VH-VL binders against q96il0. Designs and how they scored, part 197

Target 1, 167 residues: q96il0
Amino acid sequence: APERGAERRDTAPSGVSRFCPPRKSCHDWIGPPDKYSNLRPVHFYIPENESPLEQKLRKLRQETQEWNQQFWANQNLTFSKEKEEFIHSRLKTKGLGLRTESGQKATLNAEEMADFYKEFLSKNFQKHMYYNRDWYKRNFAITFFMGKVALERIWNKLKQKQKKRSN

## First folded at step 7 (VH-VL)

Design R2n (framework fv_ebrasodebart)
Fold by ESMFold2-Fast, scan of step 7:
Structure R2n (fold): chain C 167 residues (1-167), chain A 120 residues (1-120), chain B 108 residues (1-108)
Amino acid sequence: as target 1 above (167 residues)
Amino acid sequence: QIQLVQSGAEVKKPGASVKVSCKASGYDFTDYYISWVRQAPGQGLEWMGWISAYSGWTNYAQKLQGRVTMTTDTSTSTAYMELRSLRSDDTAVYYCARGFEYHKSDFDYWGQGTLVTVSS
Amino acid sequence: QAVLTQPPSVSVSPGQTASITCSGDALGDRYAYWYQQKPGQSPVLVMYYDTERPSGIPERFSASNSGNTATLTISGTQAMDEADYYCQAWKSSTGHVVFGGGTKLTVL
């Protein structure tokens, strides 16, 4: 048996999402939703003749994807934890046990849960606004580099054309 | 001038906590992340975590998870790093460093460092 | 063990080209960054985005990243270049920052 310590703290699940696109794929591939973030990861196609600029764009997109997945994995974990704590607190206030007579977890009705959702959204409004700002800035940078890659590809095609024989 | 200024050296006993501050100036504090990196005497650089100065979002090194807390105070443009349950192997120079919002792994400006000595 | 592997030391004569390597799986998918640290001082960013040089860093500093190996190259090395050099990347699986073990550059 693996060693476990009761005093060890729970770590937020980071998750390493691995998925495999079809072997002969020549384009980016979208995978299934990640267990923790619930976001679909993108597996980026790497050309054999990838330019330094194309590599920079790909790495920027990959870093942005990891940042995005880390944020949502942590947010979903926080939501689940606070939801459970809210349910336990409300059941205690009502004088009810944490389990039903059938041994299942006791739950709150939709009207009571609406209080939790409203409170959670209100408490996290600022955090989500800052997330959106960061997301916008990252997408701006990606768009800029996509433009540079497009111009590079046009230039390369023009250079190739200049070296062709004229008939 | 962009500058990160850290609090002074500290001597702590094993089991105590230490809280190091990092005051930023010369830029919009809320537009950048602050990272914490430590260096034990004669050893290399060890990343501890980072914090977003505007969202409060944190990402901590797995080895320090549960012992470290990073916070910011936007009214004073100051970042804080608290390390609890200190051990002798926590003796190190602790640095804060600024990361770009879209270059979160590069550290373009560093504080001067804070020596934390843990001894009995 | 470090996730990024650097030689512990590199020695070069003044005016020669120094080459410091950094190897690890993260470098295949993530940018390499390089820092210079002199005794008693804070680290200084000398290279970022695999190949880019910050303003204020001499042109004799250059870098590359190919496959799983990043290389910092200092041409025409000077005594003032004596320092510890650290590579850094972002570990793909966790989003955590990782540093190489450091390389002491000696100019004799």
Scores: ipSAE 0.015, ipTM 0.611, lowest interface PAE 6.3, mean pLDDT 81

Design R3 (framework fv_ebrasodebart)
Fold by ESMFold2-Fast, scan of step 7:
Structure R3 (fold): chain C 167 residues (1-167), chain A 120 residues (1-120), chain B 108 residues (1-108)
Amino acid sequence: as target 1 above (167 residues)
Amino acid sequence: QIQLVQSGAEVKKPGASVKVSCKASGYTFTDYYISWVRQAPGQGLEWMGWISAYEGYTNYAQKLQGRVTMTTDTSTSTAYMELRSLRSDDTAVYYCARSTPYKQGDFDYWGQGTLVTVSS
Amino acid sequence: QAVLTQPPSVSVSPGQTASITCSGDKLGDKYAYWYQQKPGQSPVLVMYEDSERPSGIPERFSASNSGNTATLTISGTQAMDEADYYCQAWRSSTAYVVFGGGTKLTVL
């Protein structure tokens, strides 16, 4: 893999993140955490003489990164939505208003919220097991193509040596 | 022989819901994603979302978020796509297609399509 | 909104080479896929991962993807190749999977 570049953050972690690779970069670059997934994006370096096999490996790594970011962004959004729905449902069941006298959002205590967290984890256990399975499959594929690239480079070196010996 | 067989044509009124089925055969159902793609009469292909048959993880097109639900029944190797609050511009042929778990858009086998007509 | 742009129509005579383009920002950095759809039929995958050909697809079909443009090339075009062709790519925007608008190939 190419050496990693320095991270850049333009705002606080909860704010807008920006990724800016260095001018004339010849290495992969790592950006700040994404607002929704909390994962750091990688900008992949493209060599000027990239082989078709190297291109396939790079695209596979990039697609895997996009899949990983999408999974965690969706998970975080689902958590936030279901948390809000749970709070509203429980307040309605108690016959309480959705806002306090001061106009702030009405909230549940820590013990009541623990019920939500347990339910959310149980409900999403199979989804997370699927994520782990797919994550292993993707990393296996990446490792396989890395091996193919390594063999291609070895073969090209052997061809060069054989050619020189023949002359 | 790998096949995806979809349910028959539907005619619905605006505001109704439709649920299309897609029965898979000839492969291990849980090893692949099922994607849904629609095509309005005389128009191009529009991706709606995909579902993992393994544990039901879904990813929906932003435009359809909140109106579409994708599910699977592993015991019958069947995928389902439900679209709610139907409008006239939802009139289309709806396709299911098989995709690989680690690559998006590798739609290697397609169902025959289900025509959904929304009219008053 | 992420968009893939295809010409609406391409016409060739039998035996000529047809080229169908698909343009998108940094499309060459992503895998491109191609589908053939004949009237009243489901789409069929004809090219995947930029330039790979599925089993059963004739050798006259080839494809490339670089920069902002993916190209499907059909050499020695036959009447049976007359169809609508769609490109497709993975995008990290709101849609995540996008199709091109389609190209009607006419063999006259």
Scores: ipSAE 0.006, ipTM 0.589, lowest interface PAE 10.2, mean pLDDT 81

Design R3a (framework fv_ebrasodebart)
Fold by ESMFold2-Fast, scan of step 7:
Structure R3a (fold): chain C 167 residues (1-167), chain A 120 residues (1-120), chain B 108 residues (1-108)
Amino acid sequence: as target 1 above (167 residues)
Amino acid sequence: QIQLVQSGAEVKKPGASVKVSCKASGYTFTDYYISWVRQAPGQGLEWMGWISAYEGYTNYAQKLQGRVTMTTDTSTSTAYMELRSLRSDDTAVYYCARSTPYRQGDFDYWGQGTLVTVSS
Amino acid sequence: QAVLTQPPSVSVSPGQTASITCSGDKLGDKYAYWYQQKPGQSPVLVMYEDSERPSGIPERFSASNSGNTATLTISGTQAMDEADYYCQAWRSSTAYVVFGGGTKLTVL
């Protein structure tokens, strides 16, 4: 297999190598996609000298992540439920059973499913708009506190330098 | 002036259902969430769930899953909480409370409470 | 059982500092909130996001939250502060919100 290791493919590769730091406790860690929301969770690093402001920012980020995952988990469950109901209704209208002769779930063709997708997206448009509004409000708050934390760190460094100069 | 006004007291038989209303005024109803919290006589506060006033997105307490439904009517700025298969231990004062979209669980304004008594 | 543990009662003399604790596993990793409830009345938010005070709440109310314990502190306690106090936090796994069992503050 050395010969294959030397060969270059013209087609772009589909996969990439992942970097896994040896000391995760020094940095935030990104996990695999959640089963229900399909979003990747972030595990936040907690410094030993975390200020009250830094703690507030971290809690806001954690809360926002949980809110976001709950929204998408529920949205995905609603989609799956309504998709099954649509398929069942259409099969009943055609006089077909819910299972094929082989015992597999009966399904609809792509043209019929396109109607469902269009209806689902249309009726959930306003719901997604309000989700986006709340998402922007939360990210504005996070950005604001990130700025405060950055300023606090700068001021603390300046104070430390001033103290060392006087000694 | 921000107000949440709830429907009046109810007396129900075991196995019945109750639907409590909460009418909001003094703010943009669709900008906030409504939470429901109950309190049995002489006991503490128990969270039941919350609903997004615009989307109708809900999150219910695990203990009440399958028995509770929360809805809203944006045209009347009213939230509803329906509890089914009532038992004597559902006797409580039921509160609605407002929370902000980016400060969930802060319950800054509360309704006056609705006493629901479950007895034969 | 309540996930957040509060002492059932706390007694102080007028003018003294009252401290009400709320304990839960890794509570300091979540935001804590505090509510005041007087007999026959709805709860009133007195502290939010660990240590923030709503408009209209006196400066003598303060709070902290670290490790496993959140604390509500009332300095210069007055007779009007006599009430039941409830802590509240978020939990993502079983319920979004959980309340403590409540603490009756008596000012004698």
Scores: ipSAE 0.012, ipTM 0.614, lowest interface PAE 8.7, mean pLDDT 81

Design R3b (framework fv_ebrasodebart)
Fold by ESMFold2-Fast, scan of step 7:
Structure R3b (fold): chain C 167 residues (1-167), chain A 120 residues (1-120), chain B 108 residues (1-108)
Amino acid sequence: as target 1 above (167 residues)
Amino acid sequence: QIQLVQSGAEVKKPGASVKVSCKASGYTFTDYYISWVRQAPGQGLEWMGWISAYEGYTNYAQKLQGRVTMTTDTSTSTAYMELRSLRSDDTAVYYCARSIPFKQGDFDYWGQGTLVTVSS
Amino acid sequence: QAVLTQPPSVSVSPGQTASITCSGDKLGDKYAYWYQQKPGQSPVLVMYEDSERPSGIPERFSASNSGNTATLTISGTQAMDEADYYCQAWRSSTAYVVFGGGTKLTVL
């Protein structure tokens, strides 16, 4: 078992810690793409009068973001590793070196790479189905809580109008 | 009736490896992750990592990377945790626990624990 | 690595309210979880996602999480509640689970 392969597969992404939004923001901020996941992190605005329900929604969204970052960082690492292994294996079979005489990395043509993409997609089909299942579940939960927060905000506005009319 | 049943206590010498099993029953094994948490005698809880029962995807605590391997056997609904290059400070009760995928908590069912003693 | 800070022990009389705190930088921005562990037994989840109670956990257990402090509250504390309590949170950038040092609750 390759030490580096196991090490890379099990490493946690570090992209979220690199996002620095402006102070006193009144909106959610979208940062640059994470190096490992290629996903843009979102920094969620925290209102001064955040309700318990709003806090639950924000934490759910933050947890979902971390899950998504972790999944794609590891998927991208696995893809890159397996792609390089495939290319090196095919070049060895052809009796070719890993680099051209010009010093560039030797590559396979589109027809040869199609075999890799087909294998990778088939191999990861169950993983992606599991991701989609969990992604739908998480987004359903987020939508549900967003609806609850919206109703809470409407109710609070209606209460304020009633108080103003009675006084 | 949800249960996680772990293998029995083990005594190992420094430098050896240990493999602890955790057999799940009463739920769909592949719908949950299995987390591993250890506790040294008289000390607190320390998270070691988790594994997806469906995919086999793992995430290990940084200090244990290179020494720990987590696996599953879906045909027997069993999770395994192997710790290599054992040291005296690896002496602990090792727990498996059911967790929701990518939730950094919510360990709702725990195994009974496996005492691993590392002694010279 | 920074561990969540809990008092090592809390003592209450039967029927009184016990409060166990868990402190960490910006802990209120994360979900907090609480586990009960009795001697020789496995931990039991007693609170999840800050303030939610699992089925089977008595209503006398409640919790909150805001700012830098999460609090587990046990009202009308009973002798059976005597145990070690651990808080737990996550760190978003590392996918690490972190536990507090634990609090021994004594009911005398």
Scores: ipSAE 0.005, ipTM 0.536, lowest interface PAE 11.2, mean pLDDT 80

Design R3c (framework fv_ebrasodebart)
Fold by ESMFold2-Fast, scan of step 7:
Structure R3c (fold): chain C 167 residues (1-167), chain A 120 residues (1-120), chain B 108 residues (1-108)
Amino acid sequence: as target 1 above (167 residues)
Amino acid sequence: QIQLVQSGAEVKKPGASVKVSCKASGYTFTDYYISWVRQAPGQGLEWMGWISAYEGYTNYAQKLQGRVTMTTDTSTSTAYMELRSLRSDDTAVYYCARGELFDKSAFDIWGQGTLVTVSS
Amino acid sequence: QAVLTQPPSVSVSPGQTASITCSGDKLGDKYAYWYQQKPGQSPVLVMYEDSERPSGIPERFSASNSGNTATLTISGTQAMDEADYYCQAWRSSTAYVVFGGGTKLTVL
């Protein structure tokens, strides 16, 4: 697994790890899941004759991927931090230490954790609503530009057919 | 740039306490754990414990249990390690190092080290 | 109580391949990490999670970890690589950290 913490020095401000594509990639390729976001990054192939429209679509997809990765990395870190805080609070209330004598993290049973999960989901409802709205906006934009690129490619194929007919 | 800057050298008598500071900059302090590692003159590295910068959860090496306390001040992005009841064999360079919230992470950023000398 | 054993010293000539081993019971079931330390300096992470290189570490550094032995390999060893090298592993995933005893790499 190539995803690693040391790569955070080359990542987004939130500390999210990134994958670099192979030097001679000739097609899009998919990396392993990011440690924080749990999402697999897509590294886009850049053709030698990329049109301005194709470039705009690619950059939009890259930007959307980065936004999506940052959102889930932050969400997962927040979940982890609040989960540990909840466990700490409950163990403190019971007069117990944060670690077992062997050094393992002390845990709560599923029944006790159900309250945390319910609270976390309720607390983050608005954030998830905003994420879904922005996700749809971004996908609409991507779909729109994919349509424009498709039309451009159809038109280029027609022009190519005309050139072949003249030969 | 990402860095950890530690407090200056200390000279202590046996039985005294020492408190070393480690100021973080260039990253979100609360996203990481801070580990403390010491190295006696001419010896290898010895792990002392770690602290979660956000929650304040600690785990200490068995050998130091009861003598060490690790704390953080998130307002100043500073971690502290206090070692009590000092003995001459506590003479060492003390390092702070950054680790991940998730397990299996490396110590990727280290402080410059703080020499603590314990002698009568 | 996990123990990691390293040879105390390894000597190579410039341009030769240096191999530093780190042995521990079922070490290959854990992630191994490697640090370089020069006199008077802090340790520097050179390899993490068995075989990954941090940004800024030359490609001539590589590592593996299987069975009971992790190995740090430095190809085309240079004088600047002369240092103490420490392996590190986690016993119970963040609960216990153990370092090897260190290996002094001498070039020439």
Scores: ipSAE 0.000, ipTM 0.448, lowest interface PAE 20.3, mean pLDDT 79

Design R3d (framework fv_ebrasodebart)
Fold by ESMFold2-Fast, scan of step 7:
Structure R3d (fold): chain C 167 residues (1-167), chain A 120 residues (1-120), chain B 108 residues (1-108)
Amino acid sequence: as target 1 above (167 residues)
Amino acid sequence: QIQLVQSGAEVKKPGASVKVSCKASGYTFTDYYISWVRQAPGQGLEWMGWISAYEGYTNYAQKLQGRVTMTTDTSTSTAYMELRSLRSDDTAVYYCARGTPYDKSAFDIWGQGTLVTVSS
Amino acid sequence: QAVLTQPPSVSVSPGQTASITCSGDKLGDKYAYWYQQKPGQSPVLVMYEDSERPSGIPERFSASNSGNTATLTISGTQAMDEADYYCQAWRSSTAYVVFGGGTKLTVL
């Protein structure tokens, strides 16, 4: 089936997607959850008279979102892959097939799966610590730039007030 | 101080594979991604892919998928790039570069480059 | 994002201001980066995140990025600035990297 109109948008190699808000949106728009990261992307509204400082803030927020999407898509992929490998390894060790007699995928009991979860969390502890460190760094930067934008807007309003007073 | 040092030049026949190394020093290896960028004689820079030194996550250029593999050895702080099924148009200087998609710096430290010549 | 287009060459006299452009659809919505490469040498990062300058890069280097065009500006251009210059941007959510075709800066 051919697409109507222009060429479609690119999709990220990791499976995260680009999306568009409804036509004539003048606010930030929140999209459906990404298939791989399970996070809802935000499409940021761009004001007509965006200042360079406002642009820096928006880019930082967009880059942070892209980084966050990439991290969780990768984390979910790694978790699923290692979980499947763990289950298959344990079933093979027990001399069991990968499928039950009913044709469903064979699984491990809760106690055995608890071993996998403990191992996965332990193995990925530093990764999550690095994620949290970078997450805080990014949010600090965003907050700092939000403050700068707020100060810029206050300064501009003060300038406008002085101009009106002189008239 | 902070350095990326690459393996020496190689000459390969068409159809062979080449594995280039990139040894990092002067920083915490696992805090950064390593990108690979090549440059054919007289041409521009072409990005090949990147790998997380800690997470092992890789992302390859579409043109090279199926032919390139990037790996790391954290015990030696070394990144590797293996390119298979070499063709004459793979003749280029291959660079490794430090960076991350979520850090404020792009490619701030580059290796010296490795010339790979593919000829019969 | 889409391909990045640079002029193949730019010529300036010593002391003149050089401007090298990099154009791509909605490039201003992404961070732009600039690299300098001299013959037989590795690229060197000269500007990052649109307009930030790394330590060791002279203050005569500046840059901007708005709309569809990023610009690298070299004020008081010196003979030592003669090199190829490449712009670079990231693709959304992937860390796919796109380089411009490069601009040869000649100082004569």
Scores: ipSAE 0.000, ipTM 0.513, lowest interface PAE 13.3, mean pLDDT 80

